# VHH binders against Protein ECM9 (ECM9): the designs that were tried, part 17

Target 1, 377 residues: Protein ECM9 (ECM9), of Saccharomyces cerevisiae (q02202)
Amino acid sequence: MQSSLPLCREFFEKITAYLDYHDFRLTITANQPSITLPYYVDEKAHSIELIIFKTTFLSLFQEAHTYFNKTFSDQSGISNENIYYMTVGFLLTTPENKTVYNVHEDLLKRYFQDNSVLVIPDLLVKEVRLIQRLLCSSNNRINKSSSLWILYRKLFVLSLDANTLVLPDILFVFHSSGSQHFSNYYCWNTARWFYDNLPYNKRIELFNLTKRFCFQNVKDCSSWSALAYMVCQQEEKKTDNIRDFQRLTSSFNVPFKINKVDLNFQVQPADAFTQELVKWIDRTYAADWPPYLCLLQITKFNITLRIEMDSVLLTWRNEILNFEENSGHIKMINNTPIVPEKFSNDLLTSVNFAHFGYKKLFLNKFLDKNKKEQSDS
Short names: E, the ipSAE of ESMFold2; O, the ipSAE of OpenDDE; V2, 0.75 times the mean of E and O plus 0.25 times the DockQ between their complexes.

## First folded at step 4 (VHH)

Design t5 (framework vhh_8h5u_2)
Fold by ESMFold2-Fast, scan of step 4:
Structure t5 (fold): chain B 377 residues (1-377), chain A 121 residues (1-121)
Amino acid sequence: as target 1 above (377 residues)
Amino acid sequence: EVQVVESGGGLVQPGGSLRLSCAASGFTFSSEYDAMGWYRQAPGNQHERVAIIYSGGSTNYPDSVKGRFTISRDNAKNTGYLQMNSLKSEDTAVYYCARESYYDSEGFDYWGQGTQVTVSS
């Protein structure tokens, strides 16, 4: 028996192969070699990359959409396996299509309740591999898909009950996906959800990964926002994330409950992190807003931390005054420090205008009692 | 059958050292969702957690023992350990090993029979 979805099936099989490789990357590219190939597999000692060429990607799109349209008018040859392969094609080419996403999720939910619904060997293990590899892809329509990130949460919950060969590699996925797409909102929003629901040892690992990522990606507002959340956690949002996890465990009949004692542990005390962040800003001459916004988010409405900031505020004010005496007044346009044209070719002075400019913006926003904690207006 | 067996307790002088062992049966200390902890109870006091090691190797200690106690495990032998240095009279207690699940499951509070530690001259 032949599926009318040979490309959808083939790519499902290729993406879910190589279970021994943790560093599996999926790349979609218009940069085709001198001969026409549907895809290319670059297999190295510790990594594998599946490169799909744009022409093949378009063929995959057409195959999936043609089958979807056909299912409305012709009921012959329709099987749950064919519907599943069609949905895989949509996840690769059009992950924002909520109708097909819902079909995919409903089919998985039915399979979890009755595995005879889909005759695909090791489906849950392959589904985890598929979704992880899609989220780690270089395609920004895939790696920032809200639907795929929500599905990843559900697969994590399902994996808690299953004796599987592959557990979700959460840390690799967040690092890889965050690196593939600048300011990947749904990636780092999902990291907050995992942080609230992971065992304490994994929360430590996720916190350390997020902090390291932020220090290496100074301009990434989404990762820095997640870091601020992990440091000072909002009880209301934490309760929502925990409730969502409990709802999913009940919905999928998973026999686990969250240990209340571990949920009260803080990975790094907010005062210790605040001191580390201030020191990091000073040492690196941080010239981008996200670290300052993070500092504002964790300190502005915490009375103890606000008092501890008094010495920092005085030091930074004196540094700003000294800089302005020697280099001229720092001008701001739309909350961005402006480098005078006469210094535009002096990299050190240009960086210092940005550094002291953002310190100045931080001081103004910290002292403004009418602003929100995030300094958003 | 799920059980733990503690050993290595005894009488020691203040400033001395002891190493406690916890042998597990019916479960493994390498589970992603399980931690192993050491708890103690002195006469007239409530149970106190003195050390925890998580599946990933991360450890935590209360201030009362931090710097003096070290928790570890040997996954190949399925045993946990508590190295106790610079012992004080206040450390006198029965020490218990427990599997601690992050997800509150039926495996949360497996206690052994305990091992007595007495610190006195």
Scores: ipSAE 0.000, ipTM 0.141, lowest interface PAE 20.1, mean pLDDT 78

Design t6 (framework vhh_8h5u_2)
Fold by ESMFold2-Fast, scan of step 4:
Structure t6 (fold): chain B 377 residues (1-377), chain A 121 residues (1-121)
Amino acid sequence: as target 1 above (377 residues)
Amino acid sequence: EVQVVESGGGLVQPGGSLRLSCAASGSTFSEYDYAMGWYRQAPGNQHERVAIIYSGGYTNYPDSVKGRFTISRDNAKNTGYLQMNSLKSEDTAVYYCARESFYDSSGFDYWGQGTQVTVSS
């Protein structure tokens, strides 16, 4: 029945039932073995995956939407608990609905002030679990949702005063969400926000996770952009993220003060990271642009790092010349190295054209910036 | 398995100071996986949080003690502290030290036996 919202309630309880230390994933799939089967639970020793079929998600949407229409036209007998379950159904099926998102947020704000507003046991704990697991979903409409990532920031702020913690799971959330969607902009943009606002020990953990993720996901422009940001410490953007955190703490009446020492500490020195990245590029024969763009980003306005790059530039120049002498000239079209058709089925030579092509592109872009800087210094 | 022992309580005059210590032995979690908090309970009342320190040094205090109480910890000694200044009669309570598990979002997973603080002339 609509008054009890059985499907919205069932999935809320299923998603929030498992313990925080278990790796939990939510998968939405069109591949259904039977139209009568609403979901499947794949439970392993250290991981749980809830697989929900798209037909079931359509039913979930219809239940939530029907209740929304009913409460809009007839407010008799509505409960805050039912309104909450309705909003959960929308977050699961269409998280970009701003009206329902605002209703959901308002209920949480009111609950924070007066826990009798919603008679749901451990609501904030379950809400944190729900949103984190949605962000770890394989459904790219959910894991990429700007609204859900904004809600996650708000839940972090609410959790600071309510003793509802997000800190241990946050690393898993970024890793899982990043893995589920290639170049997940809002995931990695939110990682920058958390990096600027987390305590130093968690900032170290997030930095190390981001670096490890980037080295394993060479093509992911969003994660590499976040890594460059964490290394470069762009003060204006850091200030914006800190102001946003302060605005949210004020909005939720959370009396929280960040230690200034934590805010000003760099996790890894830029010179040490630059050396590590150069060595990693050389050892892996990196054949994709994002690591090279990261290297450009971290050296762009740092004269000391630019000077230190002189030996790298010479080495890479000589490698390129040697490669071109043996394999032919590397052609660039729209900043992309072109693998000659002759070598398209030669995997090693194709990788080398991309590798030395991106080194060549890096040198051209770095040299252009360096020439301007040397005339100014 | 975790043992938490509070000490440093006693009788003090209004405006005085006391430093409470919380010594922990044994742990199921690394220092990065938990927070440490101080709670108090006056006769007839429920426990009230007076200070919390998270991993990395974030601290939070209720307005009733803000500016007067300072929480700190020495991870090398596995010991937490509560420095209480400008004490008031309203601060009279049994003070408890608790560890908060990041894997158990229900809050603190272990409480000590408490130490009595009495503020009177």
Scores: ipSAE 0.000, ipTM 0.118, lowest interface PAE 19.4, mean pLDDT 77

Design t7 (framework vhh_5j56_2)
Fold by ESMFold2-Fast, scan of step 4:
Structure t7 (fold): chain B 377 residues (1-377), chain A 124 residues (1-124)
Amino acid sequence: as target 1 above (377 residues)
Amino acid sequence: QVQLVESGGGLVQPGGSLRLSCVASGFTFSSTEYDAIGWFRQAPGKEREGLSSIYPSSGGSTSYSDSVKGRFTISRDNAKNTVYLQMNSLKPEDTAVYYCAAESYYDSEGYDYWGQGTQVTVSS
């Protein structure tokens, strides 16, 4: 029914505005102060939030899908600008739709080859801004979208062109997106990709951000897995990420080459990080598995690090034995420490069982890994 | 908080079929070959046995142990964050608790996350 896409276009314009604000948030809410308002802009001194009411979000969904249904089988006489705005509506409401994502990406690729394809001023700058703000949104379907994270890699590659284009603010995006969605797998998997393809100074910044994030988010398995990857730097996976970067530069005809010298520098030596992580676990009294899993992954097949762990293993074994002498044997069921029923309402004792339980699980898995000839898989 | 939850187990007669499901939460299956998902089983008094693995990437490789090759099929639905084990021509010796396990993106040689298991009993 729509010959134009007023809502899709309006939200593209609103989301890509506000150049001066680093902290831009997109929120979808059921709480509507007035039925006459489609959205609200909450501007503060150093932040701005675009609040889209649920009814308006549903109208945006309907506008985009109605246009798609009408034009899917008949592209003749349809404006590329309208197709672009329709795809933006899908990215906001249905980012998992791969067909529309492919249409969006194809339009960007064609535009980069011939700017006459889309008559939208500063399209690449606005596209980067759009996708960053979507990935930083509170909407979990958007902020964890694998398609949007893949598009973000492509936009980064496109932004490396010799023209003075705005580079994506990757540090803010990883921090913000990671904070909006607990254990955001594609966020932190994309962080690994960036880590392998960034110059050394930017790898330092990303590594430090990832480490700080992990220390503040003990339960986040995805961020801790990314941190372990960055510390140990497995060559096969690094090679895959570099090849993917090269494939993307070729696909978008970007003449950028990574500095090969930078690829040989590790941000933090694995032994130094291992010592830091052990001390952090002891000082914070870590009572969640991800830091222990990180330590296990880092030491997995490095014989030098495993030997250096001998003093830690002895210390932790003695701590466990002392705790069990005073509080009873720590039972482990399906790799989870069990808090005895008599202590279920005692927060401090429950934390103790978790802390020493995960140390015990770590010791068991660490010793088992030392004796394993091959994986059981 | 990475979790794997198995379902679909039960009692079945010899020659019957069952489909097990493994739903992942706390992470999304990667399009790369480095996130292996595997099926294991353990019968009472026996060692845990690896049965099958799949990389959740589209067109990813699969593997099977000799004991189940040709009878069991592993598949995935990345949109549902789910891995399946289709078990055909079931035998009494297939009676066991079946576990789903996931390998972290970094670790391509071990299984770091395990489900609670689902009981399969093949009996007349």
Scores: ipSAE 0.000, ipTM 0.124, lowest interface PAE 21.1, mean pLDDT 77

## First folded at step 5 (VHH; framework vhh_8ghr_2)

Design m1 (from a17 with Y102F; at its last look DockQ between E and O 0.28; V2 from the best seeds 0.00; counts 0 for: pae E 14.1 > 2)
Fold by OpenDDE, look of step 5:
Structure m1 (fold): chain B 377 residues (1-377), chain A 121 residues (1-121)
Amino acid sequence: as target 1 above (377 residues)
Amino acid sequence: EVQLVESGGGLVQPGGSLRLSCAASGFTFSEYDAIGWVRRAPGKGEELVARIYPSSGSTSYADSVKGRFTISADISKNTAYLQMNSLRVEDTAVYYCARESFYGSEGFDYWGQGTLVTVSS
């Protein structure tokens, strides 16, 4: 039976092509006069880019919506396959549609319940690649879709069945998505979730990936927040993430035993990381707030680390004083260091004002918290 | 093929010590897998005695053996060990080495053939 959604089907086939390639980029771009094809595929040695033109995108949207309206108006002749392709079209064009999301999820649930373990891997692999590649797209609406990231968690749970293929390139998605879109909250929130639900080896990999990412993206507050979380291991949030995992397993009727997460496991001791972070801040002259905020968050949750920070605090204080003596008082507006106008064209001095300014802000916040704790005691 | 081979079992007097070894082949110790020692005593059910995650060194023990038994693993040799001290008559059992996946519902997925430990005066 010819699919009533040929365009959505074609899209699915294209986006699930090259299943062995992790570096797959989905790009949505304006029509090009010289190109009459609905898609362009740029194949490189180690990467693939699928380019969808605006007209194609709109056509997919129209096809999916037309079928949606027909299906909901006339219950006759409903095909699960067609509904699936319809939902695929919507995941691309309208990822935050909750109705479509629910339909898609329901289809997956039914499929996994009705089919043998032997058939499940093929669709699951394609589904995983579909969602991964959407999440790694150049489009902000798709890449930052909370619905798609939630679906990604669900797919992870589904893939953990002993008879199911493990999700490929789980960690790569975070790097790729995060690199394409600045401060993607949902991406890094999902990273936290995965951190709590992964085995030790993968946790280590994720931690290292996140750390490297942060050090390369100093302004990315979302990734730094995730890094802080991974170091602090807040018990309440961890428990919530584990509970959510369990809920998902139950929802999909996956007979998983309780996640064997060692609650006491630390990928890197907080003290060691704190030292590394301080050294990094000093070495690189960090001129953005996220690293300092990360440090502040870590030290807030660890009393022992607070005590160990005394030497750092003293050193930074002296550095700030020395800088202010030579360059002038650092002014803050809305917790942002202000570079004096006379130094606006001096890059080095500007960086120094930011660097020492955020050190100053850190010290102030650190000391204020200590005072509040003493007053409440 | 995944294989686990136990060794080191035998006859020992109460208060004595034994060291069991579990040599694994067909896979490498990983963060996804734990190694467990499970014992089966005559007329009794299976009891997980000790578990280790070789990559992290994390260990757990049954209350019945806590403080007396020590589980360890040598990743370089792909071998797990169970040091049994202060053995009691109640410790008499066939001891099995088993692999457990981090994920899944089945628990231990591979088992050795077992080694008999007899504690008798």
Scores: ipSAE 0.025, ipTM 0.399, lowest interface PAE 5.0, mean pLDDT 87
Fold by ESMFold2, look of step 5:
Structure m1 (fold): chain B 377 residues (1-377), chain A 121 residues (1-121)
Amino acid sequence: as target 1 above (377 residues)
Amino acid sequence: EVQLVESGGGLVQPGGSLRLSCAASGFTFSEYDAIGWVRRAPGKGEELVARIYPSSGSTSYADSVKGRFTISADISKNTAYLQMNSLRVEDTAVYYCARESFYGSEGFDYWGQGTLVTVSS
């Protein structure tokens, strides 16, 4: 009377186990001679890494694949639970398999409507943990799976109707997943979707998480773009995200309406953030483009901020002129400041070429936008 | 049975202060739930004045009261407060405590009885 999918079931129990942590990482790696277990858990004070060895990973795929072939033959051992565990094995090993994804999603939709469809304790909470922790994988096929990120949006909607305890750590995935892959477009676009559809206290939490991430990961273009989005509240994209949320609530028969009484509630005013970002750029000699592009994006949609930037523009122009007088003209290739060879071994001067070069690039792009708007009007 | 009971309204001179209380019972705040103060002046619509998420302590204010009003909550007493300073004649209204739930509801789903605040010389 053993389960037909013991390996996939064991994986599900491992990946969905409650763990007291602030960070999670999923790693698939080659077998280690000193470790005979199929899994290894590396626990630290505030983080956990679950390691899946390659032979275990392949065995999970083989078990799921064998069961999948049985579903065509109508052999014994076919049940909703076994189908679910089979799909869990595939979500790990081949997350973009649309046939299996659709089967997994269908089972969840049916479970939501009738809990007897799957007899698995605390399934919705465990499903959320499963998807969150898969998305914290260092493996690009899993971490950047558009299907898994879309499923995460759907699980949020389902959790609202089930009156399940609100996902207690719904936002950690953005930090953990973003940290695994530089400029993770799928991660940060999902963060934008959540920002537009979360209640205000969670919007504050997500904003602060994103802001801290950006300042700790200065080169991460996708996170800075998400932060700019959150600051400037782009109306067109916001409407699309809200419409998608409404489509999902209708699709799942979730009786929900977005609260329309939300007066004068801002997480951080755009002018305050702009002042903070300019000060940070100046203080740290920021030598990477994403913070400057963030500033351009914020000022693009706010005419008052474009005007209020005049003092910043004057100050930066004078700084650039002084630097070029002392160190030579700043040259650009593909919008990247070039450090002259004679300074390539001078770290301070090299940083200054990048810093003042990006300020120069910002000024050129900012002034072109102002001149374009003036000429168009 | 969800209940919200306001108190602390009354007559006050312009520039004066009042503190409103909202005692809540019959439910447990989730981290997504908020309590708000909504005011209705005679013959006018509703205005959300202030909002707090009691579990996190996060607050928001209407521009018309920012800097003058302060909302707070005491989780152990399941009570929210609105400290109203520098009151103006235009603040005269019935003030309602209301619960906002994100789950499956539009706007405020539970209201108190209201407490009258009159700002007059």
Scores: ipSAE 0.000, ipTM 0.303, lowest interface PAE 14.1, mean pLDDT 81
ESMFold2 (binder alone), look of step 5: mean pLDDT 79; pTM 0.802

Design m2 (from a17 with D33Y; at its last look DockQ between E and O 0.01; V2 from the best seeds 0.00; counts 0 for: pae E 25.5 > 2, off the site)
Fold by OpenDDE, look of step 5:
Structure m2 (fold): chain B 377 residues (1-377), chain A 121 residues (1-121)
Amino acid sequence: as target 1 above (377 residues)
Amino acid sequence: EVQLVESGGGLVQPGGSLRLSCAASGFTFSEYYAIGWVRRAPGKGEELVARIYPSSGSTSYADSVKGRFTISADISKNTAYLQMNSLRVEDTAVYYCARESYYGSEGFDYWGQGTLVTVSS
C-alpha cells in the first residue's frame, strides 16, 4: 500500500538512518541550482550531515498538512502509521503546533501502552534519535522549540526500562544543540531537569559537560544560568523537577519512579567551584557578564560563600581602582561597560575595560543585595 | 532479557573462604544500577549482605558481614563478586545476586537463581 505520506516517510527514514552516530547534524538550507535531489547527505568519518532543501521542506509541510485536513474531515481510514509520519513532518516544519504535538504524544502513549517497551525498542530508539536530531538541527526554530524539548523529557521517561534505560547520547544533545544556537533557554532548562532526575554519576557527567561548555562559551547566558543552578541546588526547583518527572511517569503509565533521590547531593562543593570560577575569571580576563552573574547567583544562595568572598571583593575592588586610576573611570550604560573611543582599536584595553567593568558591576550588585538584606532584617 | 547467574557456592568449614560470582546479562553495569548480594537463611528473612555501584565502586555491607566479606565488580566482564572470608555457621544461606535500578520500585528488580552456601563442621 503506497504510503499516503511518501515524503514524510522518506524524511523519517533519512533522519533515523545511522542510528549509531551521535554527531548527526540536520541542516535546512536554500535550494541549490546544481542539486536536484531532495536531500543531500554529507558523510564524514565521525559525523553525518543531512541537508534538507527549502523546497523539500515546504513539500513535506504540504504533504503533512494535506493529510491532516483529510483525516480530520473524513474520519475514515485512519492509519496510525500515517498519522505518525504526518506528525513527524509537522515536528520538522511546525514544531510548536500544539495540536500536532498532542496527536504525536497521544500516538506514542497508545503505542507504548499497547506494546511493551521491551518489544518495541527499535521504534523508541528511532523516535529518540528523531527528536535528538531535530533538537540538534541548525534551524533556530526547531532547535529552540519548547515543545520538542518537552517531548525529549517524555521520551526519557518512556525509555525507563531495563532494556531501554540507556538512551544513546542523552547528554550530548545539550552540547550539540547549545553549540549551534547560543543562549538556548529550553535546552539548558532541560539540562536542569535531567540534572535533578539522573543518577549521581550522570549528574557529575552533566555538570562537567555544562561547566566545560560555559568556559568555552563565555557569552552564553543560558548555559551559565544552568551551571549556577547545578551548583546552588535550589531545593524548591529540584522538587519541582522531580514532581514533573513523577507526573510524566504517571501520564505515560510508566511504572518507574526515581528511587533514593538524594536532594542534598552535590556534584561539586559550592565553595570549591566558586574558587575555581574566580580563578578562571581572573586568569582569562572574562569580558562578558555571564560568569560574573553565575558567581553572583551562587553567592546569593549561599551565605557562607558570601562571607568567604570578602577577600575576593577586596582584591577586585583594589584592581578596579588601580585600573581606573591608570586608564580612566569605567562608565556603564545599561549594565554594559563602555570602552572609551580612544581605545576602540586597542583590543587589550577594550578587554580590560570589559573585564574590570563587569567586576565593578558584580561588586555593586553584590553590595546592593547585602544592603537590602540588612534593611529587611 | 535481564539475567543474573550466581556461581561459586558450596560446602565449607567454619573459618573457610568462598568466592561467589554473579554474571549479568541483558544489561551493562552502569551508573543506573547497583548490584546486591541478598541471602536467605533457613527460617530467617532476607538480608542484604552487600551492595556495590559498579560504576563508582561504592560499596556497603551489613554489620553481620562487615570486615569478612568483600563485594567487587568487574565492569569489563559485567560480573560482580562476593569474597567471603572467615565464614561462620550462621552464614549458611542461599545467596542471591540482585539488581537495583535507580529508576523503578524500591528494591531489587531482577534476581538470580541463587547459590547455596553451607558452612558446617
Scores: ipSAE 0.360, ipTM 0.680, lowest interface PAE 1.4, mean pLDDT 89
Fold by ESMFold2, look of step 5:
Structure m2 (fold): chain B 377 residues (1-377), chain A 121 residues (1-121)
Amino acid sequence: as target 1 above (377 residues)
Amino acid sequence: EVQLVESGGGLVQPGGSLRLSCAASGFTFSEYYAIGWVRRAPGKGEELVARIYPSSGSTSYADSVKGRFTISADISKNTAYLQMNSLRVEDTAVYYCARESYYGSEGFDYWGQGTLVTVSS
């Protein structure tokens, strides 16, 4: 059954090809009459888009599925390389297929123990490239696949072998994958895992990336929640992430250990970040909720920061009262400020209703978290 | 010519159970499609409550239904099921069976007509 997987091999070569880029996107889309190729590379100044047309995607699925079903009929001559390429097809088309995922992982583990298991040129580099670029897919089934994000963590641990030239480019993945899906929980939860397990120099880079991403994507609640986590670190989740990393290094017999002092070092003090965020909210007239929720999360249960917030609360309350005196009461529906219809064509006033509305919402939630409200009837 | 037909909705008391069925035609589950159950309550948006990949048996659930709902599929009957236990008033909704877009960038590409589930004492 030689040459039984030409489509999956071609996909592997396309997705793992070296492309000079700053950012990457994988797109699966309807066939275009003007483009007859199975793949198309759309190259821009700082980004690359690899486009897979739906007919090609379906053919890849069918080829991989057919090979999987036929393996029981032709056991002799079945090569590890063909099994690997079959699993690559499944990672693209059905990344949550646990049986095939486990086969793929087993081949990787065996390869790291004995490089002769797979005779594919530059396999480690190509595997890293494969997984990272799959996670840059606009397809939610692929981009939000918990299995692929877990595989990415495992690939990072496997790449810590001293004999390897390759470590995953974590900044690349979070920059590209985060932008492909609004509020990408899986991406930013994985970023928390890396933040807890990276050495200090890489932790600084990831923190700065996350912070920059939040301020460039103000409405993205998942990235703001990750930033709040990185500023304050939730001790129980941090312990879970460190334990998972240690379990993986033990399981894969990787002797690498991160210096414990690096794991406990904070990039930016919580009080300094809190002051910065408050100033940013005031300066920009922030009109979206996620920055305010981030501030709530950071100040939660921190008595020192709560005391420092007293002057902010007074200032914001006075601003809200002055605004409502001049422009009318701010109504909320489902925690969202309502812009009165008479101001719908006044863009500055509309922004101010959102800005002061979210300050009002923040105040109400901050006070509820710190003080019990009487609810007698 | 893909078609999805739901059945099994009705009136049930809180704490009760219902089993929804989704009969598929024009494609087979052995072709490796995902099937989801999406609900729309009055005045609410759509919520994906459960998803299954029938060929592998892999499932996922919304937090609101975990531990109470179970999605399953019978490949030989080309039918997916949603077992709903410990039903609550807030589970009242029209439940749609939907096929996940195989081509990726779209959500669900084929939808049934919906079946009403009413939970009331």
Scores: ipSAE 0.000, ipTM 0.090, lowest interface PAE 25.5, mean pLDDT 80
ESMFold2 (binder alone), look of step 5: mean pLDDT 82; pTM 0.827

